# VH-VL binders against Protein Skeletor, isoforms B/C (Skel): the designs that were tried, part 2

Target 1, 133 residues: Protein Skeletor, isoforms B/C (Skel), of Drosophila melanogaster (Fruit fly) (q9vgy6r287to419)
Amino acid sequence: LAFEVRWAVAGESIVVQLVAKLEPNHYMSFGISPNKNISQMIGADAVVAWVDPQTGNGFATDYFLEGKAQCSGGRGACPDTKISEKTNSIRLLNAAMVNGYSIVTYQRSLAATDRLDLPISITGAESVVWAIG

## First folded at step 13 (VH-VL; from t1 with heavy chain G56D)

Design v4
Fold by OpenDDE, look of step 13:
Structure v4 (fold): chain C 133 residues (1-133), chain A 119 residues (1-119), chain B 106 residues (1-106)
Amino acid sequence: as target 1 above (133 residues)
Amino acid sequence: QVQLVQSGAEVKKPGSSVKVSCKASGGTFSSYAMHWVRQAPGQGLEWMGYIIPIFDTAKYNEKFKGRVTITADESTSTAYMELSSLRSEDTAVYYCARDRYQYGYFDYWGQGTLVTVSS
Amino acid sequence: EIVLTQSPATLSLSPGERATLSCRASSSVDYMHWYQQKPGQAPRPLIYDASNRATGIPARFSGSGSGTDFTLTISSLEPEDFAVYYCQQWSSYPYTFGQGTKVEIK
């Protein structure tokens, strides 16, 4: 299992690139822990990303991880927009399949843009969450 | 402040290639997407693509069908746009423009480079 | 791609008059921006995200709208405001611009 996360800060924003060799119908996820000291999935602000190998279309969905369960009725690991309308704060920049690796590049604000987002500190350490599934 | 300075005007024959440069100063370069936008004489603006230098990741308008290549040199803070198989309709002023990111608009523009394609 | 249609094509007005420019999108747009371009110059950002003035833009410029309909308003035209104005969307790739509205002196 290889999962690579690249990032760069650009003013008030951060650009993130996720790289993984995903199996069909699999996703990669990367996010910010609500606890700055430990990686905590519950309460995390995460992006779920994947690339359609047939079309080459990429996806980067803004998620709030209320729990580990699949999203149901806006509860569990849900896209932000299923919890509250107009809460998508992830901008998909690019997506590609290269040598079997899915590469998704997205941008988000360092600051939280809504109640489902966690801010990213530039001066302090952050704990992160990630998954492939 | 951020400044984008582009290379000079070009005159090219059909079928040839042109490479325009855009040098950034006064700010960070590597982490910001640099876009290329062209404008034919008396016409509107057309987005061509962008590059994120630090990732060497580029995205293109499919309209150009692979004729455009955008690259970047982080050491010189310079972005490049190469357009091949030039046609008369490629005659235009070509602009580089920086992406602010927050809302997907271009906050700084180069002065433009006129590329004339004529036989 | 999302097509942006600006109207009118040309707007002839005198200094001091109010200018209202329209930009209509073929589908819903998440972000709409406006640029000003004067002859022989590169475009410059005017309004971002429908209603926010870019740095250095005077208060007489304002933007509004959502979904598919957006408006740029110049409350009282100054001589330096006569130019071409473009709307631009980011909702999906490719980025697209309107065809422009020329604000000219009457």
Scores: ipSAE 0.872, ipTM 0.943, lowest interface PAE 0.6, mean pLDDT 96
Fold by ESMFold2, look of step 13:
Structure v4 (fold): chain C 133 residues (1-133), chain A 119 residues (1-119), chain B 106 residues (1-106)
Amino acid sequence: as target 1 above (133 residues)
Amino acid sequence: QVQLVQSGAEVKKPGSSVKVSCKASGGTFSSYAMHWVRQAPGQGLEWMGYIIPIFDTAKYNEKFKGRVTITADESTSTAYMELSSLRSEDTAVYYCARDRYQYGYFDYWGQGTLVTVSS
Amino acid sequence: EIVLTQSPATLSLSPGERATLSCRASSSVDYMHWYQQKPGQAPRPLIYDASNRATGIPARFSGSGSGTDFTLTISSLEPEDFAVYYCQQWSSYPYTFGQGTKVEIK
């Protein structure tokens, strides 16, 4: 179960590519931890992404992660985790499946664009979160 | 200031291929999507596809049915568009354009390359 | 595919007059942009996200609209404003452009 994140800065934007070999009904997520010193899912500003294996259509949506605990290894959401969908500030650029890998490429602003977004620092340390579900 | 400079005009026969280049300077190349847009004489604009050089990731308008290949060379900051199986209706000016990303508009355009397809 | 229909096809006006250009989408769009193209030149960004002027665009250019109906207004035409104007969307691929509105001197 491998999960790869690549990113690059483009002006006031960051472009991100998520790559994973996903089991059916699973998704990738990548986000900024609200605590810069420790990665945690609760309160994180995250992008949840997947590719529909039947249509090849991709999805990438901002979520604010709520609940008590991070979990992994299961299908679907964790029992204690609530994912609150935010106003979409993500621009889906590309989605594909290649040799069983789901590949989603998206863009977001480096600056906060709505109440739930966390700004991305390009000069300081950032704590990140990730999950497969 | 970003500049996009394209290769010169081409005259091609039906059934052949053309490869147009677009060299970027004055800014970051590899992280921006480079798009290709064409304009037939007296007609509007038609999106063909893009590449994000740093990811080697391309997306195409399905209208072209696999006749278009878009590539990039990061070492020369140059994007390429190759159109195969040329037809007379492919006569157009071909533009490269940089995706600003924020909101999805094209902030810088090349000067255009006229490709004429005639017998 | 989202089809953008611009109207009128041609707008014949004199300098100093107000120009109103329309762009209608076949379904709701999140982002609509406008470009200006003069003869022999590449398109230039004019308005992004319906209402924001691109860098260096004079205040006489303004945009409005949401959903399926968008408008570009030039409050007082200058000689350099006689050109073709295109709207462009991204809400689903492919990217599409309107067919253009030619603003010409009467």
Scores: ipSAE 0.375, ipTM 0.757, lowest interface PAE 3.4, mean pLDDT 81
Fold by OpenDDE, fold request of step 15:
Structure v4 (fold): chain C 133 residues (1-133), chain A 119 residues (1-119), chain B 106 residues (1-106)
Amino acid sequence: as target 1 above (133 residues)
Amino acid sequence: QVQLVQSGAEVKKPGSSVKVSCKASGGTFSSYAMHWVRQAPGQGLEWMGYIIPIFDTAKYNEKFKGRVTITADESTSTAYMELSSLRSEDTAVYYCARDRYQYGYFDYWGQGTLVTVSS
Amino acid sequence: EIVLTQSPATLSLSPGERATLSCRASSSVDYMHWYQQKPGQAPRPLIYDASNRATGIPARFSGSGSGTDFTLTISSLEPEDFAVYYCQQWSSYPYTFGQGTKVEIK
């Protein structure tokens, strides 16, 4: 299992690049833990990303992980927009499939844009969550 | 203050290539996407593509069908745009412009580089 | 691609008059921005995200709109405001610009 996360801060924004060799119909996910000290999935602000190997189209969806259950009625692990309208704070910059590796680059604000976002501190330690599935 | 300074005007023959540079100063270079936008004489603006220097990740307008190559040198804070197989229609002022990231607008622009393609 | 159509092509007005510029998108856009370009100069950001003035932009400039219809308004034209104005969208790639509206002195 190879999952690489790259990031760079640009002013009030952070640019993140996710790299993984994904099996068909799989995704990679990276996010911020609600607990600064431990990786905690529940309550995490995460991005779910994948690349369509046939079209080359990339996807980066803003998620809030209320639980591990599949999203239903806005409950569980859901896209932000399924919980509340106009709460997408993820900007997809680019996506590519290179040598079997899915590469998704996105930008978000360091500050929380809405109640479903968690802020990212550039001065303090952060705990993160990640998954491939 | 962030400044983008581009290379000088170019005169090229059809079929040749041109490489325009854009040097950034007064701010962070590597983490900001640098876009290239051109403007034919008396015409509007056309987006060509961008690069994120730190990731060496570029995205292009498919209209140019692989004729455009955007690169960056972090050591010199310089972005480059190379356009090959030049045509007369490529005659334009070429601008580099920095992505603000927030909301996706261009906050700083180079002064522009005139590229003239003529036989 | 998303096509942005600006109107009018040319707007002839006198200093002190109100200018209203339109930008219509072929499909709904998430973000619309406006740039000002004076002769011999590069464009500069004017309005971002439909209604926010960029740094250093006077209060006489304002923007509004959502979805496919956006408007740039100059409440009272100053001599330095005579220029070409472009709208630009970010919702999908490629980034696209309107063809521009020239605000010229009457």
Scores: ipSAE 0.920, ipTM 0.957, lowest interface PAE 0.5, mean pLDDT 96
Fold by ESMFold2, fold request of step 15:
Structure v4 (fold): chain C 133 residues (1-133), chain A 119 residues (1-119), chain B 106 residues (1-106)
Amino acid sequence: as target 1 above (133 residues)
Amino acid sequence: QVQLVQSGAEVKKPGSSVKVSCKASGGTFSSYAMHWVRQAPGQGLEWMGYIIPIFDTAKYNEKFKGRVTITADESTSTAYMELSSLRSEDTAVYYCARDRYQYGYFDYWGQGTLVTVSS
Amino acid sequence: EIVLTQSPATLSLSPGERATLSCRASSSVDYMHWYQQKPGQAPRPLIYDASNRATGIPARFSGSGSGTDFTLTISSLEPEDFAVYYCQQWSSYPYTFGQGTKVEIK
C-alpha cells in the first residue's frame, strides 16, 4: 500500500493530508517522534485516521503512542504498545474514498493543546513516524 | 492585514451559472481553507462549502450537490465559487471567509458579492 | 445537521441597557461562535469558543454556555452595537448558523 503525507503550516496550525489504500477496518497514522534523530513509534504524538467505506465518514483522533517502559527479562515478554487517551486537539477537515484510497485531511495546532500532545516545531528538524494498521 | 476582495455584482437569468472570485492578500493563501457562505435578502447565513488550495481539496454542503464547484488558483491567491442551474431563490449575497482553523471560526470575510437571478 | 435557534428574534433596547441573547443547539456542540452583522456589511467575528473575545472586540461583549445552551451578553449597549447577531457552530458538517437576533433601538 502506498502511503502519502502532505502538510503545510497555516499560522498557528499545521494542516495534514493522509492518503493510503487501507484494508477494511485498518487505519493510517502520522506523528512526530520524540527523538529528532531516531524515528520510533513509542513515545510519539500521532494522529490516527480512517474512512468508513460504507458511509464515507472520516475519523481523525490524536493519540500518544506509549510503548514498553522496559522489557523485563525473567519470565515476562515485552508489554504491548499502549495507545493513550484520545484528545480533541485534532480538527477533521475532510474525508473521502477514491479508487480504494482513503483520504483524510485534518488540522492540529503547532503548540501542545493538552499534556500528552508534543509541540510541532517549525524552526528545527523533526523526526516523523507513520504506520498502517 | 489579511484582506479578501471579491468580484462585482452579477445579474443572471434562471438556468445560467455564476462564478464569483475572492482574491486574498496580506497573508498566506494556499494552506487556509476558504469557505463560501451566502445570505438571501432578509435571511440568515448558509454555508456552501470550502477549498484548501494547496491540497486542491473541496467539500460541499449536500444541499447544493451537483450545482456548486469551488476552485482555487494559488498563483493568483484567488478562490472561486461557481453555482450552476441558477434559480430565483439563489438571489443572495455570496461571501468568502477564511477558516482560522483553531476552533473553526471565520476570522476574515470578503465584502460580499450580490448575485441577482431574475426572469 | 445541528439546528441553532436564537431568541429573542428582536430585542428593542436603549443605549446603556444590558442585552442578553440566547442560542440553543439541537444537540451538543463542541464549539460555538458569535458574529455581528450591520446592514450592507459582512459578518465580523465577536466571540469564539463560547467565551473568548475575538481580536479588537470590546470588553462589554461576553459569552458563556456549553453543550446546547449559549448566551451572548452586551453589558452596556453603545450606539454601534445595534445590529444582527448570529451564532455559529462546528461539530460536524455542515456548518450552521442561527437565524439571528436583531438588536434595535427602542
Scores: ipSAE 0.389, ipTM 0.750, lowest interface PAE 3.1, mean pLDDT 79
Fold by ESMFold2, fold request of step 15:
Structure v4 (fold): chain C 133 residues (1-133), chain A 119 residues (1-119), chain B 106 residues (1-106)
Amino acid sequence: as target 1 above (133 residues)
Amino acid sequence: QVQLVQSGAEVKKPGSSVKVSCKASGGTFSSYAMHWVRQAPGQGLEWMGYIIPIFDTAKYNEKFKGRVTITADESTSTAYMELSSLRSEDTAVYYCARDRYQYGYFDYWGQGTLVTVSS
Amino acid sequence: EIVLTQSPATLSLSPGERATLSCRASSSVDYMHWYQQKPGQAPRPLIYDASNRATGIPARFSGSGSGTDFTLTISSLEPEDFAVYYCQQWSSYPYTFGQGTKVEIK
């Protein structure tokens, strides 16, 4: 299944759009690896997003990925990651289902906004992680 | 410095439509959400919706569902709001406003466009 | 929809007096902002995220509050402060404004 990530810088923020055709009870994630040389989900600062196909409501939650874990009750089990929920520094801007594709648009700060966030480097290389689960 | 310049005042008949433009200059256009907010005479402010031009992604206040369309032209750095099936209650000043994103407040506003709906 | 109720509707005061404006939300709000609007002008940002002054806003303006109860304070009114003040939430769609508090010269 295809997964598309688009993003752009807007001042002190980054706006991100995640697009994927999700199976039921699955989600999208996009994050920054703490190891700039290796794209890994574990130890990463990530956003987990999905659209509820019944209500059309979108969700985007900022997580620090620590290993295998039961996801929150609304998303089903995480495939292979343990997730620590952050204070949710993400602003959900839009969510939609179009031709079976889940589309979530959100904003986050380029700098860390709570204790678990890893700052996004404006001037350095960053490793990017993503997953569908 | 960022400036938002809107099209001029309009007088419309009930049942018609209006399209208000908002041209941005002095900063990045395409990655910022451009919002539309209206204010009826003697009334408060009412959020109508926004567009993020680079993603061609718009969201609308359900109150206006089916009557409002928000678009953008990246080549001219211009956002548009079209309101159809106009009623006298749609008489208002229409503002464009840029979302700063950090905390979600509007840092720049257009000067406003008065739309008068009268028979 | 989160309803923002501002009180009082009108606040009649003299220059130099302290103004206290209230905004109450129908449910908890993560982000509350305040705007000032003078006649014939667009709103201008005043306070963001409950307590932070926007760029160029004088120190006599302050904000406080959390959850459902928010306050804007003008410590000593100047002639240019007689305007309408709106609170606004950015926590859930639709984004909503309070109905406004008019601060007018007594």
Scores: ipSAE 0.438, ipTM 0.749, lowest interface PAE 2.7, mean pLDDT 80

Design v4
Fold by OpenDDE, fold request of step 15:
Formats: sequence, structure tokens, C-alpha cells
Structure v4 (fold): chain C 133 residues (1-133), chain A 119 residues (1-119), chain B 106 residues (1-106)
Amino acid sequence: as target 1 above (133 residues)
Amino acid sequence: QVQLVQSGAEVKKPGSSVKVSCKASGGTFSSYAMHWVRQAPGQGLEWMGYIIPIFDTAKYNEKFKGRVTITADESTSTAYMELSSLRSEDTAVYYCARDRYQYGYFDYWGQGTLVTVSS
Amino acid sequence: EIVLTQSPATLSLSPGERATLSCRASSSVDYMHWYQQKPGQAPRPLIYDASNRATGIPARFSGSGSGTDFTLTISSLEPEDFAVYYCQQWSSYPYTFGQGTKVEIK
């Protein structure tokens, strides 16, 4: 199982590219841990991404991981917009299938844009979370 | 200050190809998406696509049906736009423009390159 | 694609007058921007995210709106403001521009 994360800082933004060979109906997720020293899922600010191999359409959804349970009634691992309106801070730039690999590129601010976001420090170490499922 | 300097005017025959360059200076090149936008004489603006140089990732307006290819050379901080199978309707001024990312507007523009397609 | 329709096509006014430009989207837009273009020049950013002035833009320029209706206002036209103005969205691909409004001297 291969999962690659690429990133580049551009001003007050960061551009992230996720690469994985996903099975049908699978997703890849990458996010920031609320704990700088430990990879902690609960409380993480994550992006869930996938590519539809039939249409070629890509998706990058802004998530807040309140818990490990599947999203229900705005509780659990939920898209930000299901928790609170107008809290999407992920800009999908591109998505493609190349040689069986799903490649999703998105942009976000280094700073938090709402209460469901975590800031990214470029001067210190960050702990991250990731998953494929 | 960021500056985008484009290559000179081109005169092309129908069916041929043109490649326009856009050299960036005064700022970071690789991490910013570089867009291409064209403008036919007396007409509005049309988005063609962009490239993120550091990832060599490009996205295109499907209207061009694979006729456009956008590339970048990080070593020279130069973006390129190649348009093939030229037709008279492709006569336009072609602009490169940098994506600011935050809020998503194009903050810096090249001076434009006139491409004339005539038999 | 999201179609942006600007109105009017041409606005003829005198220096000192107020200019009101409209941009209507075929569907809701999260981010709308405005550009100014003078003859023989490249467009330059004017207003970003509906209501924020870009760097170096005078206070006489203002923007407002949300959803499908956006407005650019020039409170008192200066001679250098006579140009073509374009709205632009990136809420969905492809990114699109309005057809432009020409502000010309009466």
C-alpha cells in the first residue's frame, strides 16, 4: 500500500498533492494532528480525496475528525460543511488517474480559516494523520 | 516585485502550432499555478488552463479538446503554452497570469503575446 | 460551466459620475473577482472575493454581492477609470469571465 504526500508553500498557502493506487470506492486522507508531537486522529483537520475512474472527476473534502465513527448527525468523522455551514476551506486544483494512481492536488491556507481548521506551522514540526480506506 | 515577461508576437498558418513563453522573476515560481488566458480581438477573456510547475501538474479547459499543452521549466522560471492545429479563430492575445491561491484571483499578468493565424 | 453575464455592455459617463456595474452568475459563486483592462494593456486585479480592493486600488472602487449577483461600484469616475471591467469566478471548472463592461467617456 503506497501513499505519497507532496507539498509546497506559496505565500500564505500550501499546495498539497496526494498520490495513491486506490481500489474502487476507496479514498485517501491526509490531515494535521491537533497534537504537535503525536499523530492523533481525534481532533484532526483532514482532507478526504478520491478520483472517480469512470468520469475522471476528483474530490477533495474538508473533514474534521471529532471521533472515529462514521459521520452521523454532524458527529464523528464528518465533512466540515455537515458540522457547520460555509466551513469548507479546501480548494481542489486538479485530480487525475495516471497509471492506476489517483492524484489529487488541493490548496489550503496555512492559517486556520474557521474553527474546524488547524493551522500549519512552517517554522516548527507538525504531526500528521493519514489513512486509506 | 513579481514580473511576467512573455515572448514576442507570432504569425502562423492554419494547421500549424505556436508555443508562447512566460518568464517569471521577482518571486517564487515553482509553487504557484501559472494560468493562460486568451483574448480575441475586441472580445473578452477566456481561461485556457494552468500548470503547477513543482508538481508538473496541468489542468485544461476542455473546450480546446487537447490542442493546448502547458509546461514549465523550473530552472528558468518559465511557463509555456503550446496550441496546435491553429485556426483563424485562435487569433488572439495570449496572457500568462499567476494564481495568488488565497481567494483565487490572478495577481500578476504578463504583457500578452499576439498570435495571428492567417493563410 | 458557470456563465457570467455583465451589464450593461457599455456604460457612458462623465468624470465625477457614479458607475455601477453588474455581474450575474448562472449558479451560485463562492468567489468573485473583478479586473480592469485598459487598451493595449493586460488586465489587472481590481476587487477580489467580491468586496476587497487589490493592492494599489483607490478607495473609490468597491465591490459587493453574494450568490449569483455581484456589483462593482466606482463612486466618482476619474479619467483613468475609463476602461473595460471583467468579473471572474473560480468556484467551478472551467474558470470563466464575464463578457466585460466598457466604461467610456460620455
Scores: ipSAE 0.921, ipTM 0.957, lowest interface PAE 0.5, mean pLDDT 96

